VHH binders against Mitochondrial protein C2orf69 (C2orf69). Designs and how they scored, part 13

Target 1, 361 residues: Mitochondrial protein C2orf69 (C2orf69), of Homo sapiens (Human) (q8n8r5)
Amino acid sequence: SSCSQARTMNPGGSGGARCSLSAEVRRRQCLQLSTVPGADPQRSNELLLLAAAGEGLERQDLPGDPAKEEPQPPPQHHVLYFPGDVQNYHEIMTRHPENYQWENWSLENVATILAHRFPNSYIWVIKCSRMHLHKFSCYDNFVKSNMFGAPEHNTDFGAFKHLYMLLVNAFNLSQNSLSKKSLNVWNKDSIASNCRSSPSHTTNGCQGEKVRTCEKSDESAMSFYPPSLNDASFTLIGFSKGCVVLNQLLFELKEAKKDKNIDAFIKSIRTMYWLDGGHSGGSNTWVTYPEVLKEFAQTGIIVHTHVTPYQVRDPMRSWIGKEHKKFVQILGDLGMQVTSQIHFTKEAPSIENHFRVHEVF

## First folded at step 4 (VHH)

Design p17 (framework vhh_8emy_2)
Fold by ESMFold2-Fast, scan of step 4:
Structure p17 (fold): chain B 361 residues (1-361), chain A 121 residues (1-121)
Amino acid sequence: as target 1 above (361 residues)
Amino acid sequence: QVQLQESGGGLVQPGSSLRLSCAASGFTFSKYDMHWVRQAPGKGPEWVSSISESGSYTNYATSVKGRFSISRDNPSKTLYLQMNSLRPEDSAVYYCAKDRYSYFTGSFDYRGQGTQVTVSS
């Protein structure tokens, strides 16, 4: 699949390039945010958003909410995805002479897969800030890394602050885009409609208050926007090299929770997925430090690992499978809700099955 | 056995040019990203440049960008580093390095024996 110019304007998109989206997600707003700052305004990431839309948005309230209060917005869930090596926008991958064979795993195509897996959630793909050779994903804003994106973990890099501020800024940019569209439409319609709501027509001499500006319409429009991040819940997903971000977040838990805003964010995370986690930076591809995992176990976050023989049964990288087993065992021993599945066990290890973990988790 | 053999180093004056070569054997050269790494006396290793398996993409350390050019010739299994406008701080042993995995990313799993570059008057 190739990215092309949209025939119908994407409600959330300002660029006009269209991803290969399935019929089930075609009603979702797709936004590409090219420069979203984190806590440090010099450190930015690109994000791709597929907003939840669904048919339920057309439904009217049941007669049973008579309090004249605004209906409570439904609980909002956000899925955050950190891609692995090779993954990039579809147009870039199709032009790459070495990686075009993996174009099915472009950011747009994976976002579509995740939208099917999590149908009522907002899907955020968080692109790495640097891609060495257009191949090596480097999460320089999230973890100390060498030139190829291999991590050197520490407890205070600032990954949680970066992620939290990145999400706040990305969400606000999304709201501002929608607010601008609503304001423009409302201004056109409001000028025509408000002529009908003039104050009492029975007076033969209006005093100085003959024109009133209605700002109530702007407040009404706000009811159609997603709720603030304070009411949101989160699922974090890392794939392959993207798992270095999840790993770094674990190292920071003890220090990060000292910040009240970050502590609240941590408490809003429900689930974390490691999808065939691993990188070629040598040993230490999974977190096996008991002190770090003990802090993680105290969060109540639900853990899922989905691995393939490509990572965990490679004789030349035997430490990866051992580290994965140790990660799962320690968390289980600490009473954490953890599940682990090994996929494609009947097949030889392959990069195709490494990517195909997206289809079966 | 994987073998990488660097050559082309030497003693040159500031502002001069050198072309380093790396002859590769023992693996399918055309399926691996290749790299140049240098190490100056008393300092840790510094990554210099990388080239993708096809030669279509290159990257450079900020300290050498605009002065050095990496290239490869897959039929002859040779990696090159063209070094222009050499400075005293470029003095180091230069190592040819292979990526660990044939498709994806990795740290170096092998470096050659190196070639000495000395830039002084």
Scores: ipSAE 0.153, ipTM 0.582, lowest interface PAE 4.8, mean pLDDT 77

Design p18 (framework vhh_8emy_2)
Fold by ESMFold2-Fast, scan of step 4:
Structure p18 (fold): chain B 361 residues (1-361), chain A 121 residues (1-121)
Amino acid sequence: as target 1 above (361 residues)
Amino acid sequence: QVQLQESGGGLVQPGSSLRLSCAASGFTFSKYDMHWVRQAPGKGPEWVSSISESGSYTNYATSVKGRFSISRDNPSKTLYLQMNSLRPEDSAVYYCAKDLYSYFTGYFDYRGQGTQVTVSS
């Protein structure tokens, strides 16, 4: 987690500002889901979950056996985050000779920042299915892409169907683990050793456990609600290359709403955040098609864009800033609730400030 | 001002070898991933190969894997593509492309005039 909040203020105290996770964030259950299928079982993504903090996490009464009488879960808010280039699990980034410098923006660290930003929500990080050069995030399950993950948008790729089925399957997979008293520790290397009832061939792999806890903790025994799609609401966040997923979802709205289940899902989305969006291709880095945006405006979704000079004020990538301005202008003209902000305007463009958008949005 | 100058193309017979060079200026070459892309007449651009900023990672299109080798010399600010066992299907204009801060920026804005490779008798 970063200390951007503490760096300027500590009135009356000594010892100054300190970078630390809040007690509330540290109480969250963390799960890694290594293989979550979408609508097509051969198209899977890895997901990281930080479960919402709640009153149930504080219950530690010991007199007698705990009685289990669970009514329907309260309505849940879920934040879905699509990471950008370079971002990976902390252990992978620290071992990478070129990406080590960006370790503060690992999937775990960003999930923690988002948990602090959205304290009463479930935080889901949806990892891309492929990384080119171990750097470029490629969302091949969500959008037709070249080798670098640069999108080729169309209206019928199936991104909404994939996302909806990922959530259905992720919620089902996480429900069992979050209901257990004892949970397995998060360990990528031990996944194969826990494989059971597999064919004798190791090439067929392990399908036993697909959900892991991120940390050994007695607090994992605390009660809290597993994820539930019933009455759930959603915030979608794309960062950098991750914004290609949000863009593809916009292209599919007209066709996707014809599916009753997808239409209900679309109506459960409250807010979408574009964090410093931009990618290769020289065009279509932001959605500027009036027909697509007119359909989007009918959803009632609240839009936030947070950009930095790294993406929108680079004269050598002038299309990004121009498309961002058109995106905001057209949605505003259509009467949509749109907020746009540019950060770090007095500083030179940098990858550091590109990532630091997570601290200020 | 970013400038990329490709060279080393030519007319060769099938089975021949060529080494392409890309001279870079106007940016800190050692901080950027570099790429080769090609475009044949009447066809869209095709990605050929990539190399990370340090040279630690390389990738190749399936069509050229085992025949082409990408390399870079950061002190001289030069990118190379060694092309062996050339086939008629390799005939194209070859462009080098620069990432900007670890993002592939496309071959439309950062490529030069390219270098023509023709594999024919």
Scores: ipSAE 0.098, ipTM 0.536, lowest interface PAE 5.6, mean pLDDT 78

Design p19 (framework vhh_8emy_2)
Fold by ESMFold2-Fast, scan of step 4:
Structure p19 (fold): chain B 361 residues (1-361), chain A 120 residues (1-120)
Amino acid sequence: as target 1 above (361 residues)
Amino acid sequence: QVQLQESGGGLVQPGSSLRLSCAASGFTFSKYDMHWVRQAPGKGPEWVSSISESGSYTNYATSVKGRFSISRDNPSKTLYLQMNSLRPEDSAVYYCAKDRGYFTGHFDYRGQGTQVTVSS
C-alpha cells in the first residue's frame, strides 16, 4: 500500500501582490504532497511546500581561491505552519458558500506571506486531515478531538512521532520529485545525442534477488540516504485552531524525549509562534499546566505569542484571554524567552483582524 | 437577548418519527452554526448533529447517522431535527445550541430543551 502523490504547482490566487513579493514567489518551487504518511501508515496529511529560494548569498568562490577549504553548507531551516479554521486551497475557498469572503487567507496566500517573512527557509503548510462542516479544522492525527475538532490533550497521543515521520517522508518525497523532474530533462537531452549503448541485461533467472522493477533497485535502496534533515532547524507556527497542534506537542515533551530520534528533533526546534490561538469549548485553549510548561521551559525554545481582541477579549469566550495570560506568565516566571504582543487593540474585534495577524507578527 | 426555544418532543413508540423545532431570536441566526445536543437521565450531554450557517453542510453523531436529518430556515430563524426510526436509546431532553462549531459540554447559549421519550 502507500502511494503518496507529489506534484509541482504554480502558486496562485494572490492578485495585487507587490513586485518584490511576486518575484519571491516566482523563484520558489511549489509542491503539493497529497498523502504523506506519518509513523502510522493509516494516518496521513496533505502538505504544501514552498522550497527555500536563497542559498548562502555570501558564497564567495573567489577566482584564484587562496584557501581551498571545504566549506560547510549553511544550516537548512524549515518553517512548519498549522492553519486555522476556514483555511483551504484558494480554489476550494472560492467555491465555498461561506468561506469565499476569506479567500485572501488561503493556504497558498499564507504560504506566500510566510515565505516573505522567512525568505531563506522551506515553508511547509501541514493541512488537517478532516474538516467539520467543511470549515472547522480537525487535527485528528495530532490530537484526540471531538467531532468539531475541539482537543482533549493527553501526554502520549503520538503527535511528535507523527510530525517527525511526516517531515521525513515529506522531505524525501519532495527531493525525489524535484530530482526526477531535473533528471528527466537531462536524460532526455542526453538520450537525444547518444542512443547507442544501453546494455540490456536480459536474464530470466535470478539467483536470489528479484530484478523485476527499475524503480526499486537494490543499488538505489542501498545508497538511499535522505539528503538530510540532519542539522536542520525548525520554526513551528500555529494559527488559530492550528495552535492545538503546538499545545499537544507541549503535553508530550516529557514522554516524547525518551525516543532518541524525537529528542534530537525537539532539540532542533528553535522557535514556536502562537498566532491568535483559541477555540470555543471552555478549556485548554492555551496550556496552563505548570508541570507541562516546566518541561517546555527546559527546551530552550524561543516563544512568541501574537493575539488579537477577536480571541482574547471576547466576552463569550472569556477563558481564552485568561489562559493566554497564564501561559505567558508561567513561562516568563520559569525564565523562558517569551514575547507576547496584542494587535489591533484600537479596532473592533473582527475575523478579518484575526487573519491579519499574519501581516504583523 | 439571545433566546432558543425548542419544541416538538413527546412520547412515541420505537420506530416512530418526530420533528423537533428550535425558534431563535436575539442574534443574527444566519451567521451562526447551529447544533442539536441531547441529555439522557443521569448522563452527560451528547452531541447529535450540526449544520453550517448557510445550511450547505451537516454532520451527525454515529449513533444517529442515517436516521436523523438536521435542517434550518434562515428567513424564519428556525432550526429543525427530523428524527426517524426512533429507538429507546434516543430518549433524552433535546437542546438546540448556538456555538462556533465546537462542543465540549459548553455552548455560547442553549435553550430550555424538549423531552423525547421512546417507550420500550
Scores: ipSAE 0.346, ipTM 0.682, lowest interface PAE 3.1, mean pLDDT 78

Design p20 (framework vhh_8emy_2)
Fold by ESMFold2-Fast, scan of step 4:
Structure p20 (fold): chain B 361 residues (1-361), chain A 121 residues (1-121)
Amino acid sequence: as target 1 above (361 residues)
Amino acid sequence: QVQLQESGGGLVQPGSSLRLSCAASGFTFSKYDMHWVRQAPGKGPEWVSSISESGSYTNYATSVKGRFSISRDNPSKTLYLQMNSLRPEDSAVYYCAKDRSGYFTGHFDYRGQGTQVTVSS
């Protein structure tokens, strides 16, 4: 609830930014990563991370106890969220003369909602690379689009490769930031004499003016057995305009799986959520091509759609409701696990209820 | 009945300036983002500029940035495009367009009839 006020706190600690959090998710580390490269280093996105909080153990293990059960950490799960139009950091929304009324749906506040819904997961908000008029989300790194972010889908734009590399780079950057914060109390030991020595005992001429080898060895020790995304599982969520990213990923499945790394990534996706998807263009708001959906149905991914009258009952955008119905019908006919819910059917269609889908999905 | 009426086009020499106007009626002008779109002979429509409903935010196509200025006067229900340092490639019919709803849907049902701009010696 306190996330309604975005204030610049002391920006101390290595390379991570702090964000506003509710009291319930206060134990989670919050990082804002301003420039994360994808597969093309010239194409970057900004990401907001709420790291997994860890387990609230009923009892802490005592040191010296023998292992009587499997003490393995739970498998790593990541939730990836693509925001819709008008959504931005709280401080940006509050100063916008038209968007301030939607400040409750800021990136920080939505990340908090997702953290409560997925308590043992890393929550990633993947911000669009461009925002037209500071209102219209444009996912230029994920899909070919016009100046307003309306997509033109194709089978080979490179959205999967961009997403995969973006996640690898973001995760590595986040681990470095978290490690630096944890070791701040010990970093002053860099002045200690044990950091500079000539312990050559078996190496003949491996002596130099630089202590680079010692520094790199110490640095490498900090990364022993780092967490790996190869063993991670994923949930992908698109909201409103953010659904264009999920749609583009579907168009790319056939070509993307030819890359062994991307195929492994696809196989690690458990669930995809479409939250009140809709945009301009008169068509292709929802994917309705049988050849694309056949490829999708073979993945074993679980599909959830949550829509409101704002998108599916708008007479000015009548194609949206028709396409949504066709998307669900074709996937169901193909035997895919699909659930579909329409929310707020007893209330008038509104942008407020469009956003409130976050509370009920 | 939504109406948009563009005016201010004409024949000018390279380097000249023109100011286009769009008079809006039949809707609450102050609740809609407004846009300028142009179409040159034999080419598809090209977005030129946008202005938010409050007038606080503007965007421009790269080809016109620094030369064109979009503005609006909500009390008079009028949209403007100030075009400076005009080039032959700016020759086109210029259309005023509005968003369909109080929030952008990316669909321009109510573009006006257009005003011709010709930049030639």
Scores: ipSAE 0.305, ipTM 0.674, lowest interface PAE 3.1, mean pLDDT 78

Design p21 (framework vhh_8emy_2)
Fold by ESMFold2-Fast, scan of step 4:
Structure p21 (fold): chain B 361 residues (1-361), chain A 120 residues (1-120)
Amino acid sequence: as target 1 above (361 residues)
Amino acid sequence: QVQLQESGGGLVQPGSSLRLSCAASGFTFSKYDMHWVRQAPGKGPEWVSSISESGSYTNYATSVKGRFSISRDNPSKTLYLQMNSLRPEDSAVYYCAKEPYLYTGSFDYRGQGTQVTVSS
């Protein structure tokens, strides 16, 4: 959704009222990558990128300086976000008879929230490969799961290899697209956002707008640009069902670090956030196996958990709160830097507060 | 007004079979995925099996795959779980559930459940 489409959320006057966006978010380039392969070329994901500030039109006009040594690029930080159930592009959510009510948490709107939370970082939304009933997120490339995306974890599914190659391929495709500068011709009135990644919280009134997809990259275009994630650092965020990806990564740590490239990638991860994790699989919503958590504690990754009563205080899902406490307790006992916070404790559990964890973490 | 009434449980010997039924009312049964969930004493609920609204897709927990079969009859608004080769660890109260009432994967158990005890 566009900024102008959020006008009803921020009451505007006639003749020119527009929603307000931070200068940084408005300067970001947005790319939608519709088919990005992982290690297996038959396993692809769609990604939405909000590039770090300064990747837009301003940088387009910066020439190389032949009188000086090649400038070292600044260190890059990348935030990787795995969405939960019902989350999709806002145009898809608005067409769904149930999901329209959660449009404020579309991929574009969450990417915008993350861009404010993590300034000067690349924001990657990694869309699941399948949505059951357009409602249940299924991360079939990252974890073995049932039809609703509930996980069946194992130690060797290949989630780390998939994620690493997905990032390498996505980054190369994004750099090729930005280098061609073709993205800028689609944005007359807002240079920083010329794609479907809207900083607006609602698009309910503008369903008939022209196709707002950013430049789509050809997989073969990757051959024109070598991988460049050297010195990059990463934050991984899972929300709700998206936490199954983070959980699977933990199960794979012992085996994955035997691969030199994956070990280097693991060492580049600074922080992991679990945002109100939950799924339809019964027990095993949080990782509570001491051997798995011992491997995790050796990584030095900083852990944050943000939960709400919706997940951890539901009497019909009592295992979730108990498993969360055990996850935090074991990691703390192992000396890991772990912070846990329960939000909205004075309010009744609700799906809205489940999503609103994005506003307070 | 959503009502789910489970039946068909009982005390059986290991290796036996049971067929559980769930009579649904208060919603358009043919428009919702349905599930079986079980809870053993002292343990949290465990998802067992799911079936799509049309019956075209089914899924099973690893612990029951190959032994249990989920099915539905939309005209009669009834969900079934055929349980074969029962083991002591299958002993639990079995609940049928409509698709999660919460988007985060919580199942809506509205019934009293049906007790299955597998013991020699």
Scores: ipSAE 0.027, ipTM 0.426, lowest interface PAE 5.7, mean pLDDT 77

Design p22 (framework vhh_8emy_2)
Fold by ESMFold2-Fast, scan of step 4:
Structure p22 (fold): chain B 361 residues (1-361), chain A 121 residues (1-121)
Amino acid sequence: as target 1 above (361 residues)
Amino acid sequence: QVQLQESGGGLVQPGSSLRLSCAASGFTFSKYDMHWVRQAPGKGPEWVSSISESGSYTNYATSVKGRFSISRDNPSKTLYLQMNSLRPEDSAVYYCAKDRPYLYTGAFDYRGQGTQVTVSS
């Protein structure tokens, strides 16, 4: 019932024995963008952002004397993640009488895992626009789907245009929110007296006029060279049902590259990960059409597939394993850089191990 | 072995009501979402309604919303569809389906033999 706005939120309580949580992840700004329009303003998605370390008020990439270096904005890397079935915000999953058992795989918790996997990147979780029974993820803005989110792929749905505009709009909303916080601290009359040292950090503590001067100079340099998506690079990750978005993007490559902005975006994608992709559509769980894969092979994108017996050895969905093998084989034959791994082969197939692919990819 | 047995169909007049039942066996009924789908002669399958494993969440096709009500009784392993204000276009064979039907491709993970509903005009 409100205009598109960025909301800052905690990335979720990682409490207990998660000893892999880094100081970098704890310093990331977390934003929930509840209504981000794509190219069509009637088609919006919710996004969760964990900003790269040093975003906003602090720029840790300019320590020491900035006058001795030509100031330039650092290259930005963005990880885009498309969640699978049952995944939602932690608060929604915990209130669901069936999905609470999978709360460790909430959007916030997965974003935290991805932040560890990609420590210098912006992490974007792109939530589906509809969930059937609050369980089945449906990417209606990205692909034509049945009520359960199983896709009917075509070459012209507009998934690339939607994704590109969604990112442009999300990035602008996030920068507006981060910029406002930086401006408030910049103009604070008692900033020097509120400077805190970092006792356990290798950088010098915030002490005296030198630290305040460096902070103001760093903020000035950041303001002079504002962040943009023009020099950004991207990694795309689909998990489970989320892989239908990656698949649809492949179907659109030939048509999408005719748009100069989309072609530039495609050329900025470095890597795509399929994490245990699967759905109940009966076919086209993995892209196996040679004409589509030939277009994909021309991009130079690095491909990784990580699968588990839950998807590829399910006798009720026997096509999935066969299609996965064909996808990897065709791309390899076309000279694409493709790596595939199957995990948890010594354990019984389970939804738990399906999710645990996030821990081992 | 998974078995689903539908019943309760029949020939009725427009505006009438019917209650369909689906008796399930061969699996832990309370652990699976259940669905009603229908297929009229010469048409592809149409999803009608879904209910979560606990019964806490339901959803309906736009064409039946407000007229049909899905429910389940986990102790008796039975799925129900209460159909009110029936219209000639509701005439179809009605199937219950376990978990994840492949409606987009016309396939089903598991479905019963169906029960015929005919609404005469």
Scores: ipSAE 0.201, ipTM 0.632, lowest interface PAE 4.3, mean pLDDT 78

Design p23 (framework vhh_8emy_2)
Fold by ESMFold2-Fast, scan of step 4:
Structure p23 (fold): chain B 361 residues (1-361), chain A 121 residues (1-121)
Amino acid sequence: as target 1 above (361 residues)
Amino acid sequence: QVQLQESGGGLVQPGSSLRLSCAASGFTFSKYDMHWVRQAPGKGPEWVSSISESGSYTNYATSVKGRFSISRDNPSKTLYLQMNSLRPEDSAVYYCAKDMYGYFGSSFDYRGQGTQVTVSS
């Protein structure tokens, strides 16, 4: 939540005046998956999962009949979030001399906002594989980027295949950690280091350290259905630089749907949100190629764009606003269900309001 | 209009020092991260150093870490690069760039004309 924005919160009035976690969100299982491979084993991402609360224990039968099949999981909805520049784990942001001012927008805090927004969904934060200069998110596994993180879009990079395999592997890893186990105590003093000699290093090479329980209180036993891609539905959200992932996915639609598994995955996507997307470089900050958008329009995906003057009214990045307008116009002309909103138009453009789009979408 | 004007380059011997300056105008200098990028003949651009909007955070390429120091003076809208223990491999045109790293190789919309640094006996 946005404690630094006390009393200057979103127009909804709820939750912005003070930081508070809802009881429901507080009871969710939070897992950090430090090294999740994609289709290429050498291309991995770190994921944060805020699992949907399952049925209460009184609704679960103890296995008194070993001949009975495991109950079928209910249909699952998964929200996939691609963070923007500056965003990192709360601990990392608070220890940086400048990034601490944006700590309310840490991966954990945004996951909490999303969990409140999508109460019965699994929330996945997909962290970029590289942070350039500790500020700029670089999605090297999802889009071809130069040494400085600038995207170069093409039709066959493999972003969809990477995302699909990343989810398959993340689902399996989270299932193995939560299957038959109810966590009633969070690892507040988590032994993040099974390698006793490297407490400040990543423990990615150590057995059992690839998946870690978040250091948060949990006084209640939780039940969790194993995640499954079968019959799952998806919402994809990009914020700021994270929108380059959504953009790359659009470029790949025509080629990606030739793979039957990827085509099925595409058909399971219900909604995509672009939250204040934009970047430097003078082009392709929003997708404006009619041939690409024509393929996108055929998917039936519902589109929402939420922008602020920080991105679309910056005179030194004038292309962003023009491209956003063109993106919305072309999709509308193609008959796609598109909603667009500009927030904070009565306030001066600011990085604070750039982040506050999370409160109003 | 964004204007960046670099100065302070020259011909020096190995082991010498130089201080580069970049005078900025046409934007709110104190609200943007600033960067130094260099390009040697026959090579692509190389990021050298960055400084946050407030000056509280700095970062350096491995090749210059410990020898170069980036700083800024927001009131005068000036960016600096103090270069110590210069080596022949530091010879390049040095460019000041506004908040657009990640795009330096493809677009230099907000870079200046550059200042030549030559390190030779």
Scores: ipSAE 0.024, ipTM 0.415, lowest interface PAE 5.8, mean pLDDT 77

Design p24 (framework vhh_8emy_2)
Fold by ESMFold2-Fast, scan of step 4:
Structure p24 (fold): chain B 361 residues (1-361), chain A 121 residues (1-121)
Amino acid sequence: as target 1 above (361 residues)
Amino acid sequence: QVQLQESGGGLVQPGSSLRLSCAASGFTFSKYDMHWVRQAPGKGPEWVSSISESGSYTNYATSVKGRFSISRDNPSKTLYLQMNSLRPEDSAVYYCAKGRYSYFGTDFDYRGQGTQVTVSS
């Protein structure tokens, strides 16, 4: 439940902060990566990272002192989120004449909601590369799209390779950025120790959220290899238009697994969430091709769908609800672990409730 | 009962300007993104330009960017396309189009009857 005593660093959000999770969220480092290349260096995305709480427990490849019992850190888990239409950084949304009404669903606020939902995970928000009319998300690096961002799915666009390389490069860039900041602080501390005491260090990466690092990193920890994506597990989340990325990944499974690195990545995905998926276009809002879904079912990935009447019970977009039902039915028939829930069924369909799926999933 | 009525087309010389208008009725004009689409004989439809519901944001096809300007007047329920430095390849029937759904419309759910633009010497 929400707790009135919990401190919320980002403005907005739904239901308020949770007492049990507020301290963990406040301990997370926030980092914005403005240009991250994929497999093709000319195809880049912007990413927002909320680092996992307790990330300072580096992976230890070698045994420590025999007299010391070194606890083995838990395997790292990463949550990847693909935003829907109108979602952007809080600063951009508040300045937008039409999007300011949806400012509670900014990338920072959603990342905070996800951090509460997945307390022991790295949270990655992967921005679309283009926004039509500064409102409609276009995932041009992940799926073939028309000028409006409506997807045209195929089996070989390269979305999996792009995603994998984005994550590798984003992780490396995040480690490099943190190393540069730590080096600068160390140099200042060295000078200050000869003349006077060092001041506390503050790092900022998120709108309205500050991260303060007043403790030195353990120098012995730098002797260990940093955590790698080879040991990672993943949860993928799409919201609204962001679901086109998840859909494209399904279309590519058969071809993508021919690459050993991508096959290993696919095997590291535990769960995929579709949050109120839908778009204009009249078809392929949900994947309904048995051949594609049969490949998906063989992965062992756990599937969750959370939908609202806004998408699945709109008479003007009747295909969306029919496709969603077919998606769930086919996967269930194939023996896949799939759960589905419809939210806000007693309220009129609305864009507000479309966004509020973030509060209830 | 959505209605879109285009006007302002005609025969012009290369390098000329034309202003197209589209009068809208039968829906709440100020709540929908609006678009211009063109189609030349023997070719598929080509998206030309879009404008957000408030008029604050516009986008253009690369072939017309810097030459065409889209605008709207919500009180009069009229959409405009100012076409400058016209080229023979701009010859087409121009249609205004209503966005499919309020705010989240990325496709057209209605087109007008069109207005012919011919750029020729």
Scores: ipSAE 0.198, ipTM 0.617, lowest interface PAE 4.2, mean pLDDT 78

